# Ledger of designs, part 5: VHH binders against DNA replication and repair protein RecF (recF)

Target 1, 363 residues: DNA replication and repair protein RecF (recF), of Pseudoalteromonas atlantica (q15zz5)
Amino acid sequence: MKLDSVQIRNLRNLQHVTFKPSHGVNFILGINGSGKSSILEAIHYLGFGRSFRTSKHKNVIQNEQESFTVFCECLEDSTTQRLGLSRSINDTVSVSINGIKGNKVSDLVSLLPVQIFTPQSSDILLGAPKLRRKYIDWCLFHVEHSFLTCSNAYSRLLKHNNALCRKQQVGYANPQRVYWTDLLAQYGSELTEFRNAMMTRLIPLITSNLAQFLPEFCVEISYYRGWEKGLELNEALTKSADRDYKNGYISVGPHKADVRFKISGKPAQEVLSRGQLRMLVAALQLATTQCLMSYTQKTCIFLLDDVGAELDAAKREVFIDRLLESNTQLFVTAIEEHQLEFIDKYQNKKMFHVEHGQVREES

## First folded at step 1 (VHH)

Design k03 (framework vhh_8k46_1)
Fold by ESMFold2-Fast, scan of step 1:
Structure k03 (fold): chain B 363 residues (1-363), chain A 124 residues (1-124)
Amino acid sequence: as target 1 above (363 residues)
Amino acid sequence: AVQLQASGGGFVQPGGSLRLSCAASGLTFSRYAMGWFRQAPGKEREFVSAISRSGGDTYYADSVKGRFTISRDNSKNTVYLQMNSLRAEDTATYYCAARPSFYEWSDESLYDYWGQGTQVTVSS
């Protein structure tokens, strides 16, 4: 699905903005504070239900307003979809799909795959394992129909088993404990099978991208499933039961999974410069759009914020070119047009200028 | 090297018209917003008009609004200032200037390249 029109109301400094993007690449130009990153933030809400700039929805609502609204018209083949999301100061959400209200955020997000690259995207490599799990799980959410049901079941069972651990039934083999542990192991093993299959698909794509972005390095990528090698999950849960009951939480399982990146046996973040880490992240994010296109024929919307930060012009050009090869609809922010020296080669492009919270298309 | 060559100035009577031209070389003209500024003898330089890269957006100082028209031809790498209903207070050296982006159009500090100027004298 590609955005054909976007309407934004009361989001940051954007009081009322309407524009019609290109299905190819869209360059959004303006000074810091003009509203260019806020346009990307609005589109990000449609694909994630969240801001990429803050965890607090209230901070996104324009001063003295009670809500913000993002609305779009999307083209899927020859069919137009109309999608809308509003968030209020009391954190109430309203989702509209083709004029019908009362939809879940997950219904909206599943229709509109959105990915983002910002200066903070290196947190995928430098941050907690949860960010790397989110990377895999985003791909699974858009590729595998049954993934969300399995993931939700595992999360509910994990919360229940954690509550049982807080009761502190140390080493106690009773029917209640065995039942809930076995059920947790069943759904956890299924979740792990989804992640193993997805990693098998992603690693070759990431490796192909790294050949262009970091050809001087051999990056080894491995998936840690969240428990001891050689054990089934049920066995690992049994082995950790005494510790888990004393500590009040389940310590093994896919909620502890991670993706590891190594160069010559060392963590990649110890070897690579900040700019080289951004290239590794670019290779990872590009692989998600390639995977989605390859296995579902769905296209991705890609948000590229602060293009001039650490990527040189040649690497930015390769990144944009490869995203467009995956039929991705691109939104790229920059302060000055001269930071985008390669843009004249793109035929399917639009230029937008953002001033004082207003957008103007360059004809 | 980047060069902006302004021309078209001269002597004109009050109520007359002049068309200024500014030819650019050494830059990709279609990627630059253009502005006109003027400076009278012994006074500070002031904003006159600005035009976006595509020509779709134009701005004017209050003193010239309705009398002057800015336009551009990207195929000729030239920006123009059509000056109608000229007054004695329009007497100044007129400078063209180029900047990569189009925001805060009247701020002269945001213009990267400047022409040598062309003199306009409005006198009876």
Scores: ipSAE 0.000, ipTM 0.095, lowest interface PAE 22.9, mean pLDDT 84

Design k04 (framework vhh_8k46_1)
Fold by ESMFold2-Fast, scan of step 1:
Structure k04 (fold): chain B 363 residues (1-363), chain A 125 residues (1-125)
Amino acid sequence: as target 1 above (363 residues)
Amino acid sequence: AVQLQASGGGFVQPGGSLRLSCAASGRTFSDYVMGWFRQAPGKEREFVSAITWSGGYTYYADSVKGRFTISRDNSKNTVYLQMNSLRAEDTATYYCAATPYGSDFLEYSEDYAYWGQGTQVTVSS
């Protein structure tokens, strides 16, 4: 689904902003602090339920206000869907879908696939394995209808099994503990099957993108499922049971899964320059939109927040072109219009100017 | 298995600085996420800071952000915690920890597989 109309109230310095984006590419211009990144932050809330700039929702609410609201109209064929999210200073969330309130955040974010690229996106490569699992799990959430239920069940079972290990009063052979460990293995194996299938889909797409973005490097991509190869999860849990009981947590399973990127046996982040790492991340992010299009026919909304001009003009052009080829709706921030001299080739585009929390469309 | 040895603790007055070191023995240090935790007398162990295997990403508890800096040198198999503007409430035994997996909860001690013996930091006048 593509955004046809966006309304933002009381978010950062945006008191009341309404605009109608292009279904192709939207260039959002303004100096740092004008509110251009806040527009992307608002759209990010619709796709993720959270900010990409802060973990504290109250910091996103405009000073002296009780809540912020983000509302959009999405055009699907001849019918408009209406989606809204509001967060209050008391940490309450309200989600509306087509005028009906009381929906879960997961109901909203499942309807509107949103991806983002910022200078911090390199954390997928440089950060903890949780960020690489989130990369895979975002794709699964939008492609596989049963993924969220399985993932949530596994997380609850993991928490329960960890609590049983911490008590250290019940040995492995206790029927209660065996029951919960067996359930953990069942859901963990199902979650791992989802991730293996998704990695099988993503690796060829990433490799194809790398042929354009980093043709001088051979990037080896490997997936670690979270336990010793050659064993089923139930066997790995049994093998680690004494250690897990002693240490007070489950040490094996998909909660320990990771993706590694290597060049000539070394981590890619040790070989690649900062610009080359950004191209690798671009190849990864592009693969998500391509996967979504090929397996679900759904389109992605893509937020390119390059406030520090981290991508040079040529790399930015290639990235935008490839995203548009995967039928994404793009929102791109820039400080000045001359940084976008290549935009004349785009047919379906709009330009917006942001100053002091006010937005105007360039005619 | 990885053995961790923490050092650099001591007595310092409020406003002072200390640098903690954690030396790891083993061939896999560059594959590990490294963290620092602390435990004050009569209190539970709390997260302080963590650094990814490449050194490219760092995490900090709100109570130490802007005052403490974590870094690592993979060629020396060592992680460091530079502690500036120390306060009485920073008094604790500091532990370094390692995990070959980044966890969903890297601020939780349960997610770390290997632990050092700890080094005492006392901030008082």
Scores: ipSAE 0.000, ipTM 0.137, lowest interface PAE 21.0, mean pLDDT 83

Design k05 (framework vhh_8k46_1)
Fold by ESMFold2-Fast, scan of step 1:
Structure k05 (fold): chain B 363 residues (1-363), chain A 127 residues (1-127)
Amino acid sequence: as target 1 above (363 residues)
Amino acid sequence: AVQLQASGGGFVQPGGSLRLSCAASGSTFSSYDMGWFRQAPGKEREFVSAISSSGGITYYADSVKGRFTISRDNSKNTVYLQMNSLRAEDTATYYCAAELGWYSPDTYVSAADFDYWGQGTQVTVSS
């Protein structure tokens, strides 16, 4: 799906903004503090239900306002959808789909695949394993119709089993508790099967992208499923049961999974420079848009924040070109047009100027 | 919230078959994991079978594995328990239960209980 119109109210310094983006590439220009990143933040809320700049929704609401609202019309194969999200100062969320209120955030974000690249995107490589799991799970969420149900069931069962370990009201050998642990193993195995299949799809795409972005290195990518090699999950859970019972949490399973990147046997983050790590992240994020297009024919919305800061001009151009080859709708921020010297080669583009929270389309 | 109505119990001879049904109303049935439990006279309530909301994962107690089959029809908001090769020890009141696949971080659920239970249906296996 592609955005055909965007309306933003009371988000950061954007009091009331309306614009109609290009289905190709949209360049959003303005000085720091003008509101250009806030436009990307609004679109990010439609695709993730959250800000990429803060975990506190109250910080996103314009000063002295009670809520912010983001509304869009989006188009997929001549079918128009009307999507809206509002978040209030008391932390309630309201989601509207085609005029019908009371929808879940997951209903909204499943309709609008959004990805983002910022200077902070290197946290996928430098951060905790949960960020690498989120990378795989974002792809699964948009490609596999049953993934969310399985993932949510596993999370619920994990919390339930953790609570059983903490309270110790029922011994781990009790038949009813064995039932909960067996069910955890079944959902965990299904979740792991989804992730194994997705890694099989993503690795060739990442490798192809790395040939352009990081050709001087051979990056080995491996998936750790979250438990001891050679065991089925139910066997691993049984083996860890005594320790888990004493410690008050389940220590093995897909909630411990990770994706590892190595160069000559060493973690990639120990070998690569900051700029080279960004090239690896670019290859990873391109793979998600390519995977989505390949397996679902769905298009991605891609947010590229601060193009002049981190990527060199040649790699930035290649990144944008490859995203457009996957029929991606792009939103790119920059301070000035000279930071986008390659811009004239794009036919399906729009330019927007942002100053003091106001947006103007360049004619 | 979901309301559950179990039915299909009755008298059957050893070696016979029965199909139990559990009809759900009130909430989105396809979001719930469904289970069957039974309680025989003078015994504790025991697990029989469960089926996932994702459709495809089933679990059976060792005592019924190979004899019972759990299935669901989300279009009819119903879960079924097909019981074959019935034995005297299968005599019990059978309960269907539902547990929401969504877990609130503020909600604590008991280990022994699903969130929602039907009233039960009696199965008697006797000559």
Scores: ipSAE 0.000, ipTM 0.120, lowest interface PAE 16.6, mean pLDDT 81

Design k06 (framework vhh_8k46_1)
Fold by ESMFold2-Fast, scan of step 1:
Structure k06 (fold): chain B 363 residues (1-363), chain A 127 residues (1-127)
Amino acid sequence: as target 1 above (363 residues)
Amino acid sequence: AVQLQASGGGFVQPGGSLRLSCAASGFTLDYYAMGWFRQAPGKEREFVSAISSSGGSTYYADSVKGRFTISRDNSKNTVYLQMNSLRAEDTATYYCAAVDTYFGSHIEYLDQSYDYWGQGTQVTVSS
């Protein structure tokens, strides 16, 4: 889906902003503090249900206000959808789809695939395995209708099984515990099959992108499913049961899964410079939009924040060009137009100037 | 506000059949794994059967394999337990339970505690 109009109320310094983006590329220009990143933050809420800048929703609400609201009109195959999200100071959320309230956040975010590239995006490589699992799981969420139900079931079953381990009152062979462990194995195996299939799709796309972004390196990409090779998950859970009971948590399963990147047998983060790690992240993020287009014909909305800090001019141009080739609707922040010297080659583009929380379209 | 109502119990002779139903209200079953448990007089609650949210995976206690079949109809917000070739040992109050798989305010997985149980329905197998 493509955004046809965006309305933002009481979000950061944006009191009341309305604009109509291009279906191609949108350049958002303004000095630091003007509100340009807040515009991307608003769009990010529609695609993720959260801010990329803070974990605390109340910090996103404008001072002296009780809530913020983000509303959009989206176009998909000539049909218009009307989507809205509001979050209040008491941390309640309200989601509206085509005038109907009471929807779940998952209902909204499933309609609007959004990806983001920021200075913090290198955390995918440098951070905990959880961030690399999120990378795969974002793709699955938008491609596989039953993924979210399986994934949420696994997370909840994991929490319940961990609680049973901590109580130390129900041994592994107890019928109630066998029931919960078996369900965990069933959902965990289903989740792992989704991730295996998705990695099979993503690896060739990432490798193709790396030829443009890191041509001097051969990056080996592998998926670790979260337990010992050669065993089914139920066997691995049985093998670890005594340890898990003693330690108070389940130690094997897809919640321990990871994506590994190696160069000449060493972790990529030990070989690559900070700038080169950003190139690897760019290749990864580009692969998600390409995967969505190639296997579902769905298009992505992509947010690039602080472009001048992330990519050199040549890599920036290649990144934008390849995103547009996958029919991505793109939003790019910059301080000055001259930082984007290649933009005159784009025909389907709009320029927006942000000043003191107000947005003006350049004609 | 999650509520489960179990029904369909009654008196049957050995070798007879019963179909139990578990109707959910206050939530949509599309995002829930469902299970059946039973409790005989003077005994602790025992696992009987479970079904995944999609219906693609089912699990049965050894004592009921080949005799009981669990199924679901998400459009009717209901889970069923078809009980065939009933034995005196199947006499118990049968309870249904739900494992919540709802998505929260973030695409990252929900961290919630399980505590959704229905009211029981009595099954008595006796001549």
Scores: ipSAE 0.000, ipTM 0.140, lowest interface PAE 16.8, mean pLDDT 81

Design k07 (framework vhh_8k46_1)
Fold by ESMFold2-Fast, scan of step 1:
Structure k07 (fold): chain B 363 residues (1-363), chain A 125 residues (1-125)
Amino acid sequence: as target 1 above (363 residues)
Amino acid sequence: AVQLQASGGGFVQPGGSLRLSCAASGRTFSNYAMGWFRQAPGKEREFVSAISWSGDRTYYADSVKGRFTISRDNSKNTVYLQMNSLRAEDTATYYCAAKEDYSLYYTSPDEYDYWGQGTQVTVSS
């Protein structure tokens, strides 16, 4: 699905912005504080239901306003979809799909696959395992029909089993506890099978991208499922039961899963420079758009927000070229045109200038 | 609530250097990301630099990259901005600000919960 029209109201310094992006690449130019990252933030809400800049929706609402709204018209196989999201100061959400209100955020975000690259994207590699699990799970959410139901079931069962451990009145051999840990093992194993299958699909794509982005390094990628090799999840849960009961939480399972990156046996983050880590992240994020296209024929919207000028012009060019090869609709921020000297080669492009929260298209 | 006091501003010639300091009151300083913003008369506050709670991540506006360096000393509850190769366009009131480090995007003024009173920097042309 590609954005054909975007309307933003009362989001950050954007009071009322309307623009019609190119289905190819869109360059958004402006000095820091002009509102260019806020435009990407608005599109991000449509694809994720949240900001990439803050966990607090009220901080996204323009001062003295009751709510912000993001609305778009999208094209999918010649059919126009009208999508909208509003957040209010009391932290309520309203989702509209084709004029019908009362939809879930999950209904909206499933229609519009959005990916993002920002200065913080290196946290996929440097941050907690949860961020690497989110990377896999985003792909599964858009590719696998049954994933969300399984993931939600596992999360509820994990919460319940953790509560049983905290109470410390029901030993692990009690039939009630055995019932709940058996269910946890069943859904956890199913969730792990989804992730194993997805990693099998992603690794070749990432490796192919790394041949272009970091050809001097051989990056080994492995998936840790969250418990000891050689054991079924049910066996691992039994083995950890005494510790889990003592500590008040389940210590093994897919909620402990991780993706590991190694170069010559050492963690990649210890070997690679900051610029090289960004290229590894770029390879990872490009792989998600390629995976989505290969398994669903769906195209992504990709947000490239480089406010800190983390990528030089050559790195941006390679990244943009590869994303366009996957039929991705791109939105790229920059301060000045000289940071984008390569743009004259793109035929399907638009330039937008952002100043004091206002947007104008370059003729 | 944390209180922030900025200092170190003054008059300097083009090409000169200044070091700004931001002292925080309270024992929770190490839980906050810190940022520097500047504002010239009649203009909006613009991002200058930011540093994560641990000091492991730093961010710079393109206009100051390579000239300014942000650092922090959590034992002294202080963040610093070393400004080198100053230009006339760097003339502004400089504000330090603190935010809870739950958002990883540091360039938005509205993400910052606590603000200092500011310190004036004047670079003669």
Scores: ipSAE 0.000, ipTM 0.126, lowest interface PAE 20.1, mean pLDDT 83

Design k08 (framework vhh_8k46_1)
Fold by ESMFold2-Fast, scan of step 1:
Structure k08 (fold): chain B 363 residues (1-363), chain A 126 residues (1-126)
Amino acid sequence: as target 1 above (363 residues)
Amino acid sequence: AVQLQASGGGFVQPGGSLRLSCAASGFTFEDYAMGWFRQAPGKEREFVSAIDWSGGTTYYADSVKGRFTISRDNSKNTVYLQMNSLRAEDTATYYCAASRLPYEVLSTDYYEYDYWGQGTQVTVSS
């Protein structure tokens, strides 16, 4: 789906903003603090249910206001969808889909695939394995309709099995240990099958993108499923059971999975400079839009927020060109027009100027 | 067929006590988390309390914590709610429910419960 109109109320310094983006690329210009990143933050809420700038929803609500709201109209094959999200100071959320209230955040975010690139996106490579699992799981969430149910079931079963391990530590015998570990193995195996299939789709796309973004490096990409090779998950759980009960948590399974990046046998983060790591992340995120388009015919909304100007104009141009080839709708922030000197080649574009929380389309 | 038969409701004065029971049949009771919910006229169903499969873990809504006690007897396929120090605002139809994922005792969202009893009315008035 493509955003046809966006309305933002009481989000950061944006009191009441309405604009109609281009279905191609949208350049959002303004000085630091003008509200340009807040526009991307609003769109990010529609696609993720959260901010990319803070974990605390209250920090996103405009000072002295009780809530913020983000509404949009989206076009999909000539049909208009109307989507809305509100967050209040008491942490309540309200989701509206085509005038129907009481929807889950997951219902909203499943309709609008949104991806983002910021300076912090390098945390995918430098951070904990959880961030790399989230990368795969975002793709699965938008491609596989049964993924969320499986993932949620595994998470709940893991929490329960961890609690049973802790009870065992204090002398409580679990008479149904085999039942719970068998269920955990069933859902964990299904989750792992989803991730293996997705990695098989993503690796060739990432490798193709790396030929353009990091042509001098050969990056080996592998998926670690979270337990010993050669064993089924139920066998691994049985083998680790005594240790898990001693330690109070399940130590094997897809919650321990990771994606590994190596160059000449060394972790990529030990070989690549900060700028080169950003290019690897760009290749990864471009692959998600390509995967969605090729396997589902769904288009992605992509937010490119590089307010520190850490991508130069030439790198931005290549990235934007590749994203547009995947029929993405782009939103790109910049401080000054000289960072966007290449924009004259784009025909399906709009320019927006942001000043003191107000948005003006360049006529 | 799955059945949850709630009973034990009635009329009581403020400060009084009632014990609700919910008899379960048609599923492996000891594998399921059980919850109690209530609904006052014109309001949505509100979480009251939940108990895991073993009875070892319980959770209570802030409004009833310290006054209500949830328990279960797996040998009798029954879950109980002991209600003490009852208040006028406790007036509601009380429903027992079984979690669709037997292990999830901390779910306070009634949409996470698949099997529901018919309810038993509790009226607290003087």
Scores: ipSAE 0.000, ipTM 0.142, lowest interface PAE 15.3, mean pLDDT 83

Design k09 (framework vhh_8k46_1)
Fold by ESMFold2-Fast, scan of step 1:
Structure k09 (fold): chain B 363 residues (1-363), chain A 125 residues (1-125)
Amino acid sequence: as target 1 above (363 residues)
Amino acid sequence: AVQLQASGGGFVQPGGSLRLSCAASGRTFSIYTMGWFRQAPGKEREFVSAISGSGGYTYYADSVKGRFTISRDNSKNTVYLQMNSLRAEDTATYYCAAEPGLWYDDSYTRDYDYWGQGTQVTVSS
């Protein structure tokens, strides 16, 4: 799916911005604080329903305004779709699809696959396991029709089982308790099967990308399903039941799953420099666009926000080239055009200049 | 918000059959797991059956497995529970529920009703 037009209102310093991006690569130029990252943040809302810069929607709304709005027209299979999202200071969200209001955020984000690379993207490697689970789950959400249903069912069952543990009035042997843990095991096993299948698809793509981006290292990639090897999930839940009841939460299952990266038996983050970690992250995120294209023929919108110049020009060129080979629509921020000296080789490109929250297309 | 309306309950003799319907209003019905729950007087609400958004995955409580069949018609925004070989123990108010939700964030599910108003099933001679 390709963005044909974007309109942003009252988002950060962007009061009213409208532009028509290229279906190929879009370079967004301006000094720090001009609004470059805010343009990417607006597109990120359409693909994720949230900011990549803050968990607080109020911080994204322009000062003295009550809401922000992001609207786009996008092309998929020769049909134009009109998508909109508005967020208010009282935390209400409104989603419009083709003129019809009352949609869920999940309806919107399922239509528009968006990925992002920022200086903070290294948190996939340095942060909590939840971020690595989100990496796999983004791929599943866009590739597997029934994934969302399974994931939502597991999440709800987990909350219910956690509540039963906290109440401490229903012991493990109670038939009602056994019933809920059996359901949790069934949905959790199905969720784990989806993730195992997706990791089987992603690992070869990541490995292929690492041969280009980080050839000096052999990175071992493994998926930890969230419970002891050799046990079925129902057996693991039974084994942990007394501890879970005492502690008030379910301690085993796919909500504890992780993706592990090792070099010579050590966590990759202990071996790799900050720049090398960014190349590993780039390989991971490129793999998601490749996976989407290979298994669904859907294209991705990719946001490359490298305002700190963490990637040098040569690495940035390789990353952009590989993303374009996957028919990705790119939005790339830079402070000055000379940081992108290689851009003259791209035919399907547009350049936009951002100054004081205003956007103009370079002729 | 999604509104759920359960119907099709009534009086039936042991060994009889009933078909319950749950009609959903609102968009995106096809992405929700739909479930049936029941509550008998003086007891907690218990799970009966669930069906994934695509219809490809179905789940049943052991007490109803082999007797009840859940299905859905996404073109009509309706989920069905076919109840065969009914027993006195099946007497309860039956509720349908939608599992709205984002796979990664609960904050966007608050606008949807999780439970319908229920329909009474009485199995008695």
Scores: ipSAE 0.000, ipTM 0.162, lowest interface PAE 13.7, mean pLDDT 81

Design k10 (framework vhh_8k46_1)
Fold by ESMFold2-Fast, scan of step 1:
Structure k10 (fold): chain B 363 residues (1-363), chain A 125 residues (1-125)
Amino acid sequence: as target 1 above (363 residues)
Amino acid sequence: AVQLQASGGGFVQPGGSLRLSCAASGFIFSDYGMGWFRQAPGKEREFVSAISYSGGSTYYADSVKGRFTISRDNSKNTVYLQMNSLRAEDTATYYCAADYTGWSYLQHPSYYDYWGQGTQVTVSS
């Protein structure tokens, strides 16, 4: 799906912004604080239901306003969709799809696949395993229609089994507890099968991208499913049951899963420089758009917020070129035109200038 | 059932020392990485120090490196922060936090799963 028009109200310093992006690449120019990252933040809300800059939605609402609104018109083949999201200071969210209110955020996010690259994107490599699980799960959410149901069922079952462990009123051999543990194993195994299949698809794409981005390194990518090798999940749960009951939580399963990156037996994050880590992240993020296009024939919207100019011009050009090969609609921030001196080769492009929260399209 | 009890804060003069403790219960402490964060009035919580599940890796914010030492005792389910050469700028409420990954490579509050109630440290002459 491609954005045909975007309307933003009361988000950061953007009081009232309307613009019509190109279906190809959109360059958003302005000095720091002009509102260019806020435009990307608005689009990010449509694809994720949250900001990439802050965990507190109240900080995104313009001063003295009670809410912000992001609205867009999207084109998929010949069909136009009208999507809207509003968030208020009293922690309410309202989602509209084609004029119908009362939709869930997940309904909106499923229609508009959005990916992002920022200076903070290296947290995928340096941060907690949950960020690497989110990387896989984003791909699954957009390509496997049954994934969300399975993932939600597992999360509910995990919460329930953890509560049973904490109560300590029901011994492990109790039939009710065995029933809930068996269901946890069933859904956890299904979730793990989805992730194994997705990793099998993503690894070749990531490896292909790394040949362009980090040709000097051989990166080994492996998936840890969250429990001991050689055991089925139900066996691992049985083996850990006494410990889990004593400690009040389930210690094995896909909620402990991780993706590991190694170079010559060492964690990649210990070998690679800051700039090289960003290249690995770029290869990972590019693989998601390639996977989505290959598996679903759907296009991704990609937000490239490189405000620190941490990608050099040559690497930025390669990244943009590869994203466009996947028929991705891009939004790229920059401070000055000379940072984008390679843009003359792109035919389907638009340039937008952002100043004091106002947007102007370059003629 | 999950609980992190932070203690050891107080008033000290510049150049002084304090040892903070965080006693954990309700989870397998030895499987979790542990971190210390601080928050001054009107500011966001900032990273101070972290330690992996085994104690084999430690991490420090540039502002405290060389002055603070993080350690843990898995037999006592406790993480410690030894603060030496304290400065007025170290004045804040200090929070301990648990990271279910066990590794504690990250430096942002949003990645920690369990939080203590905090203990106040005031450095003033």
Scores: ipSAE 0.000, ipTM 0.105, lowest interface PAE 22.0, mean pLDDT 84

